# VH-VL binders against q0atu2, part 10

Target 1, 119 residues: q0atu2
Amino acid sequence: MLDKKARIRTSREYRNVFEKGKRLSGRFLIIYYVENALDNNRFGFITNKKIGMAVIRNRIKRQLRAIVREYQGQVKNKHDIVLVARAGIGKSSFEGMEKDYIAIMKKAGLFARNANKID

## First folded at step 9 (VH-VL)

Design vd3
Fold by ESMFold2, fold request of step 10:
Structure vd3 (fold): chain C 119 residues (1-119), chain A 121 residues (1-121), chain B 108 residues (1-108)
Amino acid sequence: as target 1 above (119 residues)
Amino acid sequence: QVQLVQSGAEVKKPGASVKVSCKASGYEFTDYYMHWAKQAPGQGLEWIGEINPDWGDTNYNQKFQGRVTMTRDTSISTAYMELSRLRSDDTAVYYCARAKYYWSFDAFDIWGQGTLVTVSS
Amino acid sequence: QIVLTQSPGTLSLSPGERATLSCRASQSVSSKYLYWYQQKPGQAPRLWIYDASSRATGIPDRFSGSGSGTDFTLTISRLEPEDFATYYCQQYESSPYTFGQGTKLEIK
């Protein structure tokens, strides 16, 4: 799981990303992202009730944590990034969600180019 | 009706711990950070900390760091604040209050009724 | 942390008078993150003004908020008996989200 340093922890930090950040939409996810004044990245998540009931929501939360952790080493530093789960995400596969994340992060310019896992 | 209902008054001895609950109803619990504030008798308000109700991330006022723990149980829409190693100057009313953190941004628009914690020997 | 200093500490006025309550911040606070609350004895605070100048639902138009940067004001144009209470400002610009010490508005 992501450690405390890599998490958006405060309500004010969430508000900052939504007020100041850029927005990109994928099939299952929307990201909001903004440069921060730190030496690291921080990730936040919006997984509200619109994505499904508790069983579905918990599954999505676990899968999003796993995806973000898998690729965090490829993300350019100094960004606050909030992942917003779209209403249809509950019907996605893990692989579909993963590919959506990779595509949107690459389009945002947040991933390193020519990486083995980014094809 | 949107409500925050807190647990009842408590009397504690110095060195003990107290855990106050705040049950939400009438709204989606995961849409709002839960905040806690202290008001000593005849005094103003002091912010203690906040918790993300969905993911559980916390942020505490440094003054309370190391003695406060905030948790929640989304299945019953309830937030908790535990304060340990109680001292006489912890005697106060403790409030919970909500604040939206995405899509629209509000102040602390709904507060719990308060929980009196009295620390005395 | 941002310190909010309210003045005066106590304001004694009669119904029908104009009240002016000041809140000064030690650092700049975006108007969007400056709030006012009313509290009566034995009750929880109630949101009164948000975004420095926007009245919460049901708040009479005799209340107006203003200011920016480090200086903010709550004005009550004509005091009614129900307006006598303690008023707190709060900043949400940065954690910890501090309150001012309050202004007690009391009947003369």
Scores: ipSAE 0.862, ipTM 0.925, lowest interface PAE 0.6, mean pLDDT 92
Fold by OpenDDE, fold request of step 20:
Structure vd3 (fold): chain C 119 residues (1-119), chain A 121 residues (1-121), chain B 108 residues (1-108)
Amino acid sequence: as target 1 above (119 residues)
Amino acid sequence: QVQLVQSGAEVKKPGASVKVSCKASGYEFTDYYMHWAKQAPGQGLEWIGEINPDWGDTNYNQKFQGRVTMTRDTSISTAYMELSRLRSDDTAVYYCARAKYYWSFDAFDIWGQGTLVTVSS
Amino acid sequence: QIVLTQSPGTLSLSPGERATLSCRASQSVSSKYLYWYQQKPGQAPRLWIYDASSRATGIPDRFSGSGSGTDFTLTISRLEPEDFATYYCQQYESSPYTFGQGTKLEIK
């Protein structure tokens, strides 16, 4: 599981990202990201009913956590990042979702220069 | 219609635990943080904590940390607040209230009707 | 934590009069994170003002919120009988999301 300190946990923290952050859209994901004053990154997730029923949402949630966990060590420090699942994500494969995540994070310039496993 | 309906009044002895429920209807339960507040008799409002119903993440007022546990059951759109090691000064009306945290940002725009918890020997 | 101090504790006025309620914060609070609630005896609080100066849905225009930084005000231009209640300010600037101690507006 994603470390507790690596998660956006409070409503105020989410609001800060949406109000202050930059927005980039991928095929299956939208990310909002903003610099924080911490020594670690924090990730939040929005998975609303638009992406599908409970079973689909739960699957997407598990997959998003897995993807974020896999690449979290390669993300530039001191960022709050919220991933918003788009409506079509419910029909995507894990690989497709992962590819979309990598692409959008690259576009945002959020991966460290020495990051691996992202090519 | 959007509403929050809380469980009924409770009478407990010191040292016991109480678990209050808050059932949401008329809106998507997981789209709002659920907050809890305490109001002692004749006193003001005190924020207890919040929970993200979608992910289960919680944030508690330090005053209640170690004694409060917030949970939720998404299948029935219900949030729970459990307070343990009860003492007399825990006697109060406890409220749940929702707060939007993305796209739009309304604070506590909907409240439960409140649950009276009485702690006495 | 941010402490909100409301004044006065009790305000006794008559219908038709103007009411001014103060909420002072121990540190700066952005206007978008300052809220007011109305509560009547035996009832749950009700959102009244958001973003320091915006009226919630259904709130009469005789109510107005103002202020910035550490000083915020709720004003009722002409009191109606149904306006007599306790009003609380709240900040959402940082956790814990504290309330003021409340101002009780009672009929004189």
Scores: ipSAE 0.932, ipTM 0.962, lowest interface PAE 0.5, mean pLDDT 95
Fold by ESMFold2, fold request of step 20:
Structure vd3 (fold): chain C 119 residues (1-119), chain A 121 residues (1-121), chain B 108 residues (1-108)
Amino acid sequence: as target 1 above (119 residues)
Amino acid sequence: QVQLVQSGAEVKKPGASVKVSCKASGYEFTDYYMHWAKQAPGQGLEWIGEINPDWGDTNYNQKFQGRVTMTRDTSISTAYMELSRLRSDDTAVYYCARAKYYWSFDAFDIWGQGTLVTVSS
Amino acid sequence: QIVLTQSPGTLSLSPGERATLSCRASQSVSSKYLYWYQQKPGQAPRLWIYDASSRATGIPDRFSGSGSGTDFTLTISRLEPEDFATYYCQQYESSPYTFGQGTKLEIK
């Protein structure tokens, strides 16, 4: 699970990302991201009720946390990043979400070119 | 109709704990951070902290850090604020209030009715 | 933390008069993150002005908010009996999201 230092914890921090951040859409996810003044990254999640019933929402939440944790070492530091789950994400596989995340993070230029793999 | 309904008044002894509830209705509970504020008798408002109702992340005013715990139960659309090791200057009305944190960015547009907590020796 | 200082602490005026309530911040606050609340005895605060100058739903146009940076003002052009209450400013620029100590607007 993500360390609390790597989480967006405040409502003001969420608002900052949406107000000042860049947006990129993938198949299952939208990311909003903005440079922060820290030495680390922080991740936030929007998993509202449009993605499905509680069982589906809880599965998506677990899978998104796992994906972000797996790749966090490859993400360039000093960014606040919010993942927004799109309405159709409940029908995705873990692999489908993972590929979508990798693709949009690469498109955003957020993966370090020569970062050490965390696997 | 959108509203926040808080639990009733409480009388506590010094050193005890109190847990105030705030039940939301008329809106999607997970779309809004829940905030808590204190108003001591004859005094102004003091922000205590906030909780993300979907993911449970919290952020507390440092003055209350170590004594306050905010939780929620999304199945009943209810937020909780627990304050431990009570002392006489914790006597106050405690309010919950909501704030949208994505798509639209509102002030504290809806408040609970307040919960009087009295700490008496 | 950002400290909000309201002045005056108490403002004694009559119906029909103009009221000016000041809120000064210890550091800059974006207008989007400056709010005003009205509170009457025994009641919860009510959102009155948001984004420094926008009236909340149902708030009469005799109320106006203005200011930027560190200096903000709530003005009531002609006081009515229902306007006598305590008014708080709040900043949402940075945590902790502090309130001013309030201005009590009372009948002279």
Scores: ipSAE 0.851, ipTM 0.920, lowest interface PAE 0.6, mean pLDDT 92
Fold by OpenDDE, look of step 9:
Structure vd3 (fold): chain C 119 residues (1-119), chain A 121 residues (1-121), chain B 108 residues (1-108)
Amino acid sequence: as target 1 above (119 residues)
Amino acid sequence: QVQLVQSGAEVKKPGASVKVSCKASGYEFTDYYMHWAKQAPGQGLEWIGEINPDWGDTNYNQKFQGRVTMTRDTSISTAYMELSRLRSDDTAVYYCARAKYYWSFDAFDIWGQGTLVTVSS
Amino acid sequence: QIVLTQSPGTLSLSPGERATLSCRASQSVSSKYLYWYQQKPGQAPRLWIYDASSRATGIPDRFSGSGSGTDFTLTISRLEPEDFATYYCQQYESSPYTFGQGTKLEIK
């Protein structure tokens, strides 16, 4: 699981990302991202009811954390990033979700230049 | 209708712990942060902390840090605030209140009815 | 933390009069994150003004909020009997989300 330091934890932090951040939409994910004044990245997650029942949401939450953790070291520093799960994500495979994450993060230009797991 | 219903009044001795519940209904529990506030008798409002009901992340006022624990049970849309090592100045009415944190923003638009906690020897 | 100081502590007025409540912040607060609440004895607070100047749902138009930066004001143009209560300002600019100490509006 992501370290507390690497998570968006407060409502105000979420509001800041939604208020000032840029938005990009993928197939299964929407990301909001904004530069922060820290030395580390922080990730937030929105998994609302539209993505499915509790069992599905819990699965998606685990998968999203796993994906973010896997690629965390390859993301450009000093960003707050919120992942919003889209309605169709409940029917996606892990690989599909991962592919979507990589694609949208690349489109946002959030991966470091020397990233080696995104091709 | 949208409402927050809190547990009943508590009487505790110094050094004990108290756990107040706040049950949400009429809206999606995980779409709002749950906040807690303290109001001592005849005094103003003091913010205690907040919890993300979806992920369980918490943020506490440093004044209460180390003594307060906020949790939630999403299956019954209920938030909890536990305050330990109680002392006389913890005597107060404690409120839960929701606040939207994504897409649309508001402060504490819905409040619980409050829970009186009395700490006395 | 941001400290909000409200003045006066107590305001004694009669129905029909104009009430002006002040909330001063120790540092700048965005209008978007300045709120007012009304509280009557034995009741929970109720959101009254949001975004410094927007009335919450069901709030009469005799209430108005204004201000920016460090100075905010809640005004009641003509007091009604039901308006006598304690009013709190709150900032959501940064954690902890502090409240003012309140202004008690009482009937003269």
Scores: ipSAE 0.928, ipTM 0.961, lowest interface PAE 0.5, mean pLDDT 95
Fold by OpenDDE, last read:
Structure vd3 (fold): chain C 119 residues (1-119), chain A 121 residues (1-121), chain B 108 residues (1-108)
Amino acid sequence: as target 1 above (119 residues)
Amino acid sequence: QVQLVQSGAEVKKPGASVKVSCKASGYEFTDYYMHWAKQAPGQGLEWIGEINPDWGDTNYNQKFQGRVTMTRDTSISTAYMELSRLRSDDTAVYYCARAKYYWSFDAFDIWGQGTLVTVSS
Amino acid sequence: QIVLTQSPGTLSLSPGERATLSCRASQSVSSKYLYWYQQKPGQAPRLWIYDASSRATGIPDRFSGSGSGTDFTLTISRLEPEDFATYYCQQYESSPYTFGQGTKLEIK
């Protein structure tokens, strides 16, 4: 689980990311990202009913948190990032999801220059 | 139809706790933040806090921090607000209200009917 | 926190008259984060204006919201009997999402 400090927690914070952030779409994930005024990154997640039933959603939520936590230290600082799960994510493997996350984050240029777990 | 239905009136002693429920229907419970507001008799509205029903993240008004706990049960689309260490000035009608937080945005477009909490010795 | 101050506290008018309700913020609030609610006795508040100037669904066009920065206004061009209620402004600019203290519009 991500620390509270590393999570987007308020509705206003989510709204800010969606209103001001850039959007990139991957196979299973869409990311919205925007610079923040903090020294740390914050992550938010959207996992609506289109991705599947409760069991699937819970799995996806758990896996998304795990992925974000794993690569958290390699993400450029001062960003609010919201991950939106796409409908097909329920049929993805963890590895597939992870690959998609890495790819989309790379495309967004959000990984630090010295990141070593993304290749 | 979209609605929020709150639990019934409560009468409590000072120092006790109260837990108010808010059941959502007619929409996807996790797609909206659930907010809570306080309205003392004859007074205005005061924002208490919000909860992300999908993830459980909460944000409280500092005025209530330490005494308020917001939770939810997604299986029954119900949000809860618990207020502890009650005092007389906690006597009020408490409202839940939803707010959209992604794709489209709005403030409190749907409200519960309110729950009267009376704190008296 | 952002403090919203509404004026007047009470406004006594007759049907057919024009009502002007003010909401002043202690700091700048983006129009998209300024809301108005109507509340009648014994009822929950009801969203009335969003984005400072947009009427919620079903709200008559005699209601209009305006303003920017720190000064916002709710105007009722010609009061109807059902318009007499308490109106609250609210900001969603930053947490806590504060309300004004309300303006009670009562019949003269």
Scores: ipSAE 0.933, ipTM 0.963, lowest interface PAE 0.5, mean pLDDT 96

